# Miniprotein binders against Flagellar motor switch protein FliM (fliM), part 3

Target 1, 374 residues: Flagellar motor switch protein FliM (fliM), of Caulobacter vibrioides (b8gxb5)
Amino acid sequence: MADELDDQAAMAQWASENPPGGGEGVNEFGDFSGGMGGWDDGGGDGASERILNQDEIDSLLGFDLSGDGSDDRTGIRAIINSALVSYERLPMLEIVFDRLVRLMTTSLRNFTSDNVEVSLDNISSIRFGDYLNSIPLPAILAVFRAEELDNYGLLTVDSNLIYSIVDVLLGGRRGTAAMRIEGRPYTTIERVLVQRMIEVVLHDLKSAFEPLHPVSFSLDRLETNPRFAAIARPANAAILVKLRIDMEDRGGRIELLLPYATLEPIRKMLLQQFMGEKFGRDNIWEGHLATELWTTQMEVRAVLDEQQVPLSRVLNMQVGDTLMLNATPDSLVELRAGAIPLTRGRMGRRNHSIAVRAEAPLTPAAKKAVQKLK
Key: E = the ipSAE of ESMFold2; O = the ipSAE of OpenDDE; V2 = 0.75 times the mean of E and O plus 0.25 times the DockQ between their complexes.

## First folded at step 1 (miniprotein)

Design G3
Fold by ESMFold2-Fast, scan of step 3:
Structure G3 (fold): chain B 374 residues (1-374), chain A 97 residues (1-97)
Amino acid sequence: as target 1 above (374 residues)
Amino acid sequence: SPEDLKMLEAFIRWLEQLAEYIEKELKEAEKGDPEEVQRLEELADKLEEEIRLLEQILKEAEQGNPEEIDELRQKAEELKDRLSEIRERMEELKKGS
């Protein structure tokens, strides 16, 4: 409706302002990227790695006066969004997508019951309008919703992968020529199989983001015409993730597109860079999750012994009576959070306090409980 | 149509392969991997969803060639029985943990 008309108008305006091969827009990119950041840092690697939120962009542009015209403000924002395509990076997204690739390899092997290898071709920034114009047709585009982020993303499945999935799932035969008629509409069964694969990928995307921030990705609709997949303005910057799916002598590509606007609510988390320098890639998720959970507090109890005694013994207990525990100085103490056993350790003293030194790994129950605390 | 019938037969063959894969993985999960059990529950949920879709498509296809559709319905019923057995094995695996 009104938002779709805005997207079409914005696309037309973007094409008018950014003609193919025009150097004017590129020069404006250079002006924004080569400015204060490079001069102020001196030793910087050039372009900014930061994604700016809309408030920071508005603050930098001094949008306090609305009387001078919304068109001027809109034009400046479009130029900045275009510059973000070339210069902004989100370091944590590379780690998220490395995790996604590993999860997808396992999930797609399960989905197809066949040998599947997923690899990451590249992660780049692109203007949304440029992306829609670059999609090889025919293809299936999945518009999905990032529920907790209250915004959308796109997943594109190319024709080669569609037919590869259909071939492997429906017969294991290579080259089902009758099903590969160029230009025909996809059948209901072909569309359903691709939809199920997309839902598997979206679930893996949720798992890949979970250490950083819980996000549920749900399929909104499937489109075959890019015009009906407009989830952002043409000038808006988006992150494009190109994934290759190899299935022996067949396969294809999945492309994931996330507008910067969709990622804005978690921008602060995505900008975190120093975790990668201190920890190896496999440990970054554990380190980040541990940091987020660092402020979580729980009551911990140290249990030396538990035993059942008659009520009469308890009621008749006098000052000076002794209660015998089934424990020795060498006995391990069980640490519990509520009813959940966490670990076992040896009792000791540190200064004026009693301490427990852990001598056993976390119990399976404790590990399961920690996973539920996300 | 004959092409649709051929596609339905292929769809059923894929569901049979998916059920076989889940059954195979369940035997490996008996080694006590909790994350594997969760993954298999998700696969069983997907199998159930796909069987329901198959039943809906078979209902629509009943308008033509009921004789051939009866054979496909028998295979769909066999898949439902296999799904029930898969669910029972998953419950036994959970109970044992």
Scores: ipSAE 0.000, ipTM 0.156, lowest interface PAE 19.2, mean pLDDT 66
ESMFold2 (binder alone), alone request of step 1: mean pLDDT 82; pTM 0.806
ESMFold2 (binder alone), alone request of step 2: mean pLDDT 81; pTM 0.797

Design G4
Amino acid sequence: MTEEQLRELIKKAEDLQRRLEELMKKARELGLSPEDLRWLEAFIELLEQLAEFIREDLKELGVDPEEVERLEKLADELEQELRLIEEVLKEMEKS
ESMFold2 (binder alone), alone request of step 1: mean pLDDT 67; pTM 0.538

Design P1
Fold by ESMFold2-Fast, scan of step 3:
Structure P1 (fold): chain B 374 residues (1-374), chain A 96 residues (1-96)
Amino acid sequence: as target 1 above (374 residues)
Amino acid sequence: SPEDLKMLEAFIRWLEQLAEYIEKELKEAEKGDPEEIDELRQKAEELKDRLSEIRERLEEARKGNPEELDKLIEEALRLEQEIRKLLDEVEKMRSG
């Protein structure tokens, strides 16, 4: 175990010294995602099914954000993440969120009685703990329940939007100048107005999902401290949807966070509709490491070298002997899932992780395995 | 709840301050037709009367009717929109 961890830490150091593509700093949640290993968010038998108190939630958040020997832990996790799989997109969610944007534009214009335009900035994947740590404070966080999915989501309203809503509803720029104080705690009136807006958005989310699967979204609670908004384990992957709300020279952002575990019951429906469309199949598999991991994680191995040596040499090996590999740091490695070769690529670094960049198309065996996921 | 009652009371008080500000701006207006100013003043008085009615109903709601409290909040929010529209009309008249 210790020897394995030491080897992984050594590889992280090597990757840090030998960055791929001239040291490209890329978003870890762009081309790859670690921890996209199914959508079961503590949905197992045992002690993990117990309701967590706030001390236990704080312990989980602390573990992800600051551990003992954090450099070694970060490097090892980064190696595991980069060695597994690339990020997988859910095209049907893009259609759902485009629909949500149109519905929200109408609903928020009615709610404010003012000019409002809603736009979708991006959809990305993020670890839940990383998201909580990234939220600019002060903010209002809405924990909501997806009733039919029997799980939770999180909606964050930033300070700029909160003040914009209050200004619009309570008298505008000139009439409310004396009441406008930035950086203070939110009042009960401000929270009530924001809560009503959130309820409108959640109703629109239900309408947006209706063509795909009927889901009712209900507000569970409002929080102002991210520590009390924990709806998933810090290491669990989630979809982050960033929405921009423009009200002429004011406005702000709403961020919608859906853990993959929350979407697990409709995963096949999301994927099946995508497969019925003529998108991306050739692009995803031609020269990429992407694979589909909705119910099962696979172990991916990066093989640097295979060579034959005399049995007598193996049997007479002693501690301290050196075995020379017919490879350099620039050599292509073969990525395998079990006995199936997937592709070949170059080993390198992405941020603080060791990564493999695919430089060959997926093998026919790998393509056939993916196509069977209909 | 007791907190909702206090919140609504504070909100009504703030709306009363806005209505008073509108009346002050109309009194100090140097631009605009006197007939238009009189119409805007009449609208301000009507809004103040409606605020007084909500305040009276708030005292009745204090006796513990939660359904009435929700209705009063909705009426106060609608009245706020009308007060804001009047404020915008006053500002447009002034900026001419």
Scores: ipSAE 0.000, ipTM 0.162, lowest interface PAE 14.0, mean pLDDT 66
ESMFold2 (binder alone), alone request of step 1: mean pLDDT 80; pTM 0.764

Design P2 (at its last look DockQ between E and O 0.01; V2 from the best seeds 0.00; counts 0 for: pae O 18.3 > 1.5, pTM E .643 < .8, placed apart)
Fold by ESMFold2, look of step 4:
Structure P2 (fold): chain B 374 residues (1-374), chain A 97 residues (1-97)
Amino acid sequence: as target 1 above (374 residues)
Amino acid sequence: SPEEVQRLEEFADKLEEEIRLLEQVLKEAEQGDPEEIDELRQKAEELKDRLSEIRERLEEARKGNPEELKQLETEILKLMQEAFRLLVELIKMEEGS
């Protein structure tokens, strides 16, 4: 619970500070491509690593807003636009697919009565036609409908997983695989067993989306030839989620492909629905969280002076050496929390202790940082 | 809630189809231990009876009980898993295990 609540609070602040763009635009159709690239590095199981602070956001927005001249074909502007999209949406999608992996691990263990581990290999962006051309055959492609989104998705099961599922369910051998003949049609039994697994996965996908937006996923049809799974134009961009299924010395991969057109309604509705549900119906928790933050002790640093000195001087420092500061007893001292300047004050004494009296209002950066926590 | 009731009716229909498939394969089964086949047949009858009970409870819940609907969804999913398990056991017997 505590990990989920901390992540949800950070996600709510991130979403409220960086609302996604609205209306038509190439940026909306490409919104997931840049974010998926960041997920390919495999370095993120925490949303906070990809969150930009407000100063970084202002810098990126300044680059994007300087687009008078409309030259957004430069590599740097494309990278900046991609980073903005990744920052706005990455945590919510990552949360959904992390939940899916956990749900599938449990559901597939029950389905197979075997030890199953589901892992998220990567989330990436790909052109639909390139994906269909990349699928090693034979495979089973499930076309499914996202009912509330009024559009389709694709779920691909590779041949290794198909045979692994069949072997486990029918009590097959361990540790030895017969030669496989690529390209042969799957039997009726193999297709039925895989279809049931696919239906379990689609139910888990519904459960994974429920906290963000309720979406029902229903199986429309199964295909074995990619040309019959044309749910989008070949040039259309899509999100590709690669999941690895490990079952002792066997297993395979499930791939989930969602065209950006399918996901577009989630972005608009999720911004309003997620924020309203988190803050409107969880008022007791919101108040408790705010109280904990306001009573949290933080380190405050009083900075007298900062100097650049030669490294040799630092390495040769001895006890008794004098370092001259460019400050007097009357100089104002800057109070900081980390890198954020809070205020300035005058040094003094209270009961033989050194004290700093604040003599300026909180800086705009400090006020802005506090408002992010509301 | 009306949308939830309609979705649960669809799940119940899918469960009924699974039970009918299981019954068809059981009727055609000639291989395997007769006691195991009789046990599977009894389990299929139990699933059929529980589905009938679920449809009655779903009709009652249509009149307004949200917590009942969530319990019914869980029960239907458990029955679908059980029906599939029985089908897999029967397929293994038919293939000359």
Scores: ipSAE 0.000, ipTM 0.285, lowest interface PAE 15.8, mean pLDDT 66
Fold by OpenDDE base, look of step 4:
Structure P2 (fold): chain B 374 residues (1-374), chain A 97 residues (1-97)
Amino acid sequence: as target 1 above (374 residues)
Amino acid sequence: SPEEVQRLEEFADKLEEEIRLLEQVLKEAEQGDPEEIDELRQKAEELKDRLSEIRERLEEARKGNPEELKQLETEILKLMQEAFRLLVELIKMEEGS
């Protein structure tokens, strides 16, 4: 009882000491008691350059709790909340997070030195308070600042991912996910390792936003109690991005929470349906994927021959040993990206370099792998 | 702000890299209709000219007109999308051949 009151007082004090950057625009918004007149689709070009405040965003998204609710509004509010939880489809935001997934796949693979698959499970709108109450504990919540947006976001790492990352980075044996006893605080080592992972993800988030707007993401703090991660009001609308990270037999979830107020400075850019009616969602995505595939440095191996030999034979190889390959100069060389066969080609020479001329289109396996990146 | 101009310069640099990539793929394109490839080359050159004009306007916009910067940002983003479209169209031509 006493400790709960002290935590509430500390929260109220912190919320008072770190007000969300309230530009003191004392706009006397008069009593807009005006009835729901028809949304006449009057194409007035008066797109107010004013950044919407959080209460304006929450009102537009139907998250305003201030209405003394007569019961009949609950159904319309649930439909409005379910239909306004239909994002103002920020098609550009989907592109950003799809870019993030690809960046994170590479970065986390390098970070863990293991195979990592990152997937986007869902993008949804949620109330900030409902989100904080939905977080499975134990978790690590990273409060981060979007520097150019002068606002905060939240990155939540679930317990399964924390253990998976700690185990992989510490050389833990596969399958010994020590089911940590519920309620044990994270060790300093676990916190530091998870912090490094979060810093990698925030770097990838920067790179993911770059094609839209440069935004730098800095880690402010790590929290283990959702109450201390209060970057917004409970009623405030936020974008929730659910990511899944799979590391063979391990993994977990990352959730990104971006308050609409954080994205408001770039809302016009996010709303820019550069989807001219002719560009289906898939075409922009295909384009962006194509460019990222072109810019991605991929190690391509030309495999002349593949022989199964005893390990003892490999270990006994000396400088000057002659390997007899079952390949001729006219033999097709297999081009591989990691384990994926891309195509076959003829080995030749271009100037002073060995070259491989592709003689066949991409293999069905390579096409399927590229399509899984879509 | 100077930071906004620098950001738009970074976007313009990224668009230039994308146009260079498009030009490189167009040079390496061995498959497809020669007329379609020539049309794509012409569109790529038009993107390059428009990018050059944006760079000149960015150099002038260092004087701090925020409306001009927003317009330039919108134009750069349009050119990036057009570059992406052309690149996808090229890839589809090469995959369909």
Scores: ipSAE 0.000, ipTM 0.145, lowest interface PAE 18.3, mean pLDDT 70
Fold by ESMFold2-Fast, scan of step 3:
Structure P2 (fold): chain B 374 residues (1-374), chain A 97 residues (1-97)
Amino acid sequence: as target 1 above (374 residues)
Amino acid sequence: SPEEVQRLEEFADKLEEEIRLLEQVLKEAEQGDPEEIDELRQKAEELKDRLSEIRERLEEARKGNPEELKQLETEILKLMQEAFRLLVELIKMEEGS
């Protein structure tokens, strides 16, 4: 049931589910749809009347169905024009990056043998050329290859993180960074240490994608000049993931850039949505989410009875007084996580301990709460 | 299964490159304690021996012994971490930290 769309039906489904102007909530990727207006801001109305310039054509290359023939009609041109205005949502990608952040926190803590916390600042869409022009220098740029996708991505490590990693690994302290000469080229040792960190991150990226699709990410080269890190045309759209690495009083940023062209081979998988039992359709990430929850600890309360009692009775309660519960030993107990009811179960005993055996499926409220967990 | 064996061979190749880098830095070392440097050279040789054993086990897995694949992956990753730690230790001695 999961494989419901062929190639042409999938494109039609994409367009119907991701129309310009969405009809859904907030623009999760921030305001980069304004970039379309920025390329050709002649001040005139009628975007549908425009002739595509070369930069606009280049932006469509990764998702464009080849249309040969000078006899093609207004319909094809209308579809192309619509694509120029539309923005794409890839729901599974947010789940992948949330998993990446958790994996990186563990891996970088082990790599540095120090306290490290990774957090996701933002996921946005940007034109590749705009991104390269925005990189604060000096920095190290890692061009990497997504082997099974036969395409490239870019990972940027800022100067603050480079010096933090070097200082931590070589046993430096907070004050040593103040002695560094500004604007000097990175040494071979600094590059080697940063390269090893980048390889750790790329391995975690592979692990983060594993439940969706196996992809191996391998380092192609390191660059210090953005001019030599061109993996796409300036006008091509890409997904930008901004990660913050905190190491007590130091740290920095890692930015991951994936061109839409790189993700095209797995576009159908990235577009999948968790539909659960409500729609009777399986989602490729359903097993992954279940596994993540299975390994996560949470506080669960077993509620036998809930009663409203006058304050005067509570204030006059003495040791030895009896509070009668409206329940019997064969009554079902409600299991709760905070204010959210999860399920109901039967009270019992196992090895001299009190146990609760689930007798009902998860409540709609619990399922909705699980869908909001990343 | 064959695809997994190839991936582990690629990991083994990366481990070999890391050991080679470690040996190169050890040859250029001047500021460390000679006895401590000799201990690091011995550890680098031990890593090379263990890599050779891993390559033999990968060849056996390629011939139809897949039960060791997960264990081999874990061992290769552990050796990569050990080689990296030795490299960091050597760099600390060279820079006087």
Scores: ipSAE 0.000, ipTM 0.268, lowest interface PAE 14.5, mean pLDDT 66
ESMFold2 (binder alone), alone request of step 1: mean pLDDT 79; pTM 0.762
ESMFold2 (binder alone), look of step 4: mean pLDDT 80; pTM 0.763

Design Q1
Amino acid sequence: SPEEIKELAQKLEELARRAQELREGDPETLKLLASFIRWLAQLLKYIEEGNPELAKRLAEEIKLLAEILQEARKGDPEEVKELAKELERIAREAQELKKGS
ESMFold2 (binder alone), alone request of step 1: mean pLDDT 61; pTM 0.498

Design Q2
Fold by ESMFold2-Fast, scan of step 3:
Structure Q2 (fold): chain B 374 residues (1-374), chain A 101 residues (1-101)
Amino acid sequence: as target 1 above (374 residues)
Amino acid sequence: SPEAIKELRQALEELKRAAQELREGDPEAIYELLSALWKLFEALLKAEKGNPEALDKLIEAILRLEQAIRKAYEGDPEAVKKLEEALKRIEEAARKLEQGS
């Protein structure tokens, strides 16, 4: 199903890939447990900056604001709010983006052959819909794919930066303010030059993530209308990174938006970095996590029979010895994912492979397990 | 509710394993603590409004587990003590919910 996204990337609307209603379960954050490990120093509740306001948290958790509120619901929201604030404190992202700023400064100087300074204005959390509604137009929006994370991000280039890049690359205009023309779309050459800059930035983003997890960021498409850049539901939370590009008397802003859903596959790895620093096991754990492949595939085991056999019998087994299984060709096979029974089915063949045909509905335990794999 | 009781019992088993792993210095213990915290939040949201004493104990357990996770993240050996306090509160909450269902 993830492979199908490539065919419709230009029309990708997160809402269409995620049917309305019932898109809860693990919520946008997968689980709140990941946030607890993201605390700096003493893990202070007095964090100077709040990432999400209470209305946003209530919205993300599906809380009704109808005003028939109970004291129990208010208390639950306060505790969940504390956990969400902890969850959204991902100090590794700040380290990654500090590295990105240094890399971009070098790369953009080389790209423009001019004096460029990149700075990080801030890192904040925002609802995706609120972000799209806040983008000053005209602008170029780059929908990009995080290949190994199997999800999308958004990069916004403002008008001032677009004209600054065009002027530098086509004529070396120093100190000339960008001219705004109402209703004029960006020309093909302007879009091509900005696209090349965006590709440089995405390569630097890959380099910035390299110490944590290899991620390739590839440009999917450019949009000039936020309506066609929807990569997540309006209520979904995202990390917003605001970067300032200064080129003497000109420049502008680049904004990087990463939905939390995009970062979820590496959320545990982001927290693991700090835990390893505390327990002195970074190298071993990094190696372990780096070899884990996140897939939408589920490992299913077909169990024909389960027996306890003495080790001596196994070690003395010779070619020609037989193990008698307590099963017949007509016996139903139990399909399991780990220790969880999924269903029962009958063995058979399809083409050159052994197959199992399900003859029973999914167990309640299996339905819950499938919910976790979503 | 039966769902809340099931999640509390699962959280108890995970937390007991995490306590042992935390004593051994296993970094995986932190993920198990975080997973258990999430299950406690789900149990709290699914709990019926009946048994306010059970809800109060579940809230206290969540707060103590949060303290244990923070201390474990910082390498503070007091994390094990805070985790044991949370386990006791969760067990009491589960028992009260079972009696009320």
Scores: ipSAE 0.000, ipTM 0.209, lowest interface PAE 14.5, mean pLDDT 64
ESMFold2 (binder alone), alone request of step 1: mean pLDDT 69; pTM 0.621

Design Q3
Amino acid sequence: TPEELEQIADKAEELARRLKEAREGDPEFAKKLAEEIRLLADVLKEAEKGNPEDLRMLAQLIEFLATMLKLAEEGDPEEIRKLAEEVERLAKELEEMKKGS
ESMFold2 (binder alone), alone request of step 1: mean pLDDT 57; pTM 0.399

Design Q4
Fold by ESMFold2-Fast, scan of step 3:
Structure Q4 (fold): chain B 374 residues (1-374), chain A 101 residues (1-101)
Amino acid sequence: as target 1 above (374 residues)
Amino acid sequence: TPEALEQIKDAAEELRRALKEAREGDPEALTKLVEAIIRLEKALREAYKGNPEAILKLMQALFRLLEALIKAEEGDPEAIRKLEEAVKRLEEALRKMEQGS
């Protein structure tokens, strides 16, 4: 729900304090920029909630950013790469979490036997340490395990929701004691009721992920102190999902946090869903996009040598003249697609055709180009 | 939100202008096009958070447009035609989203 005018003002102030000169594409373009945007705090703090650096984004896409790929980070190519990564991951997760909201509305109505409406407030990126420091206490934190992903997530239930659940489920007691002494530690009964609700939510999360990848989410432990809920290093980026639960005149918030490390095993699955029909409806855009990518052909050039030659020599060149290349029959040839070097290899023959045998793995630039075709 | 819809339309108009400039061989026009796409994605996430099907369709159109821009930068002789087709698909997706209200 960020104010767009405040975001633009913050960008303008950051740009005036960091004028373009070192890198024209660096964190200039809002939501598609990776990492901390370099926003000035004094500019009204309209910064993007996305806090992924380029290395984290490239890790999720399977890129290895060894030094030779650094030149690709400048100019239009870097901007487009950042935009594609931001676009790829978030829309698919939005589908999952919209499905989660619908499932939770039904499940929580059944759980409470009362009118419950669940809504999605926000999906953002945040540093794990920043999140733990931002949790309004008291709260209950559920550390859960994503079994098939071999990693953890965190679910936070705020105080208002805890007392709302206690009040509704205990009925005739109306949670009078809980409502009167809000600042006290939670009782065993309150924790058990909230734990049962969390288990319902985790089952719904499994159902929400089903179209992408079957994942079982199981409760590992409940914590009331954020220090004991450390499932990632403070600097690690995570997806934060903020959910609002409304129960007539009461309710509260549930926040779901998934570290990017937890999502890496399904990184390829998230990318492949552009072509996938796993969302249950025939989509002409999916069909047309898949057809275009499937029929996409790439021109590959084998470059033996590049050199500068005086114009006079070119203009006076005649049939039979010899141009000496700085290459031998054993020299490696560079395979390129446009300006992107793909690999290096040796020329040879195969069944009356000229062939190139690759002697090196694909460059980081080539890996980025291939990811855009998926 | 009315302001979000206006932002989306403004970004689409900027895309059309940048594409026209790119056809004239201005390399900076590609940067303007990417900037307009970035503004469009931001507006979409705000305006259509409750319509995941429409968001998915529009994001697929944006992905195709960005892919076409990369190929244009690499000197693909058919890149302009691919960019024009991508813009048409984006406009069609926007029209369907408005009708899906």
Scores: ipSAE 0.000, ipTM 0.316, lowest interface PAE 14.2, mean pLDDT 63
ESMFold2 (binder alone), alone request of step 1: mean pLDDT 70; pTM 0.623

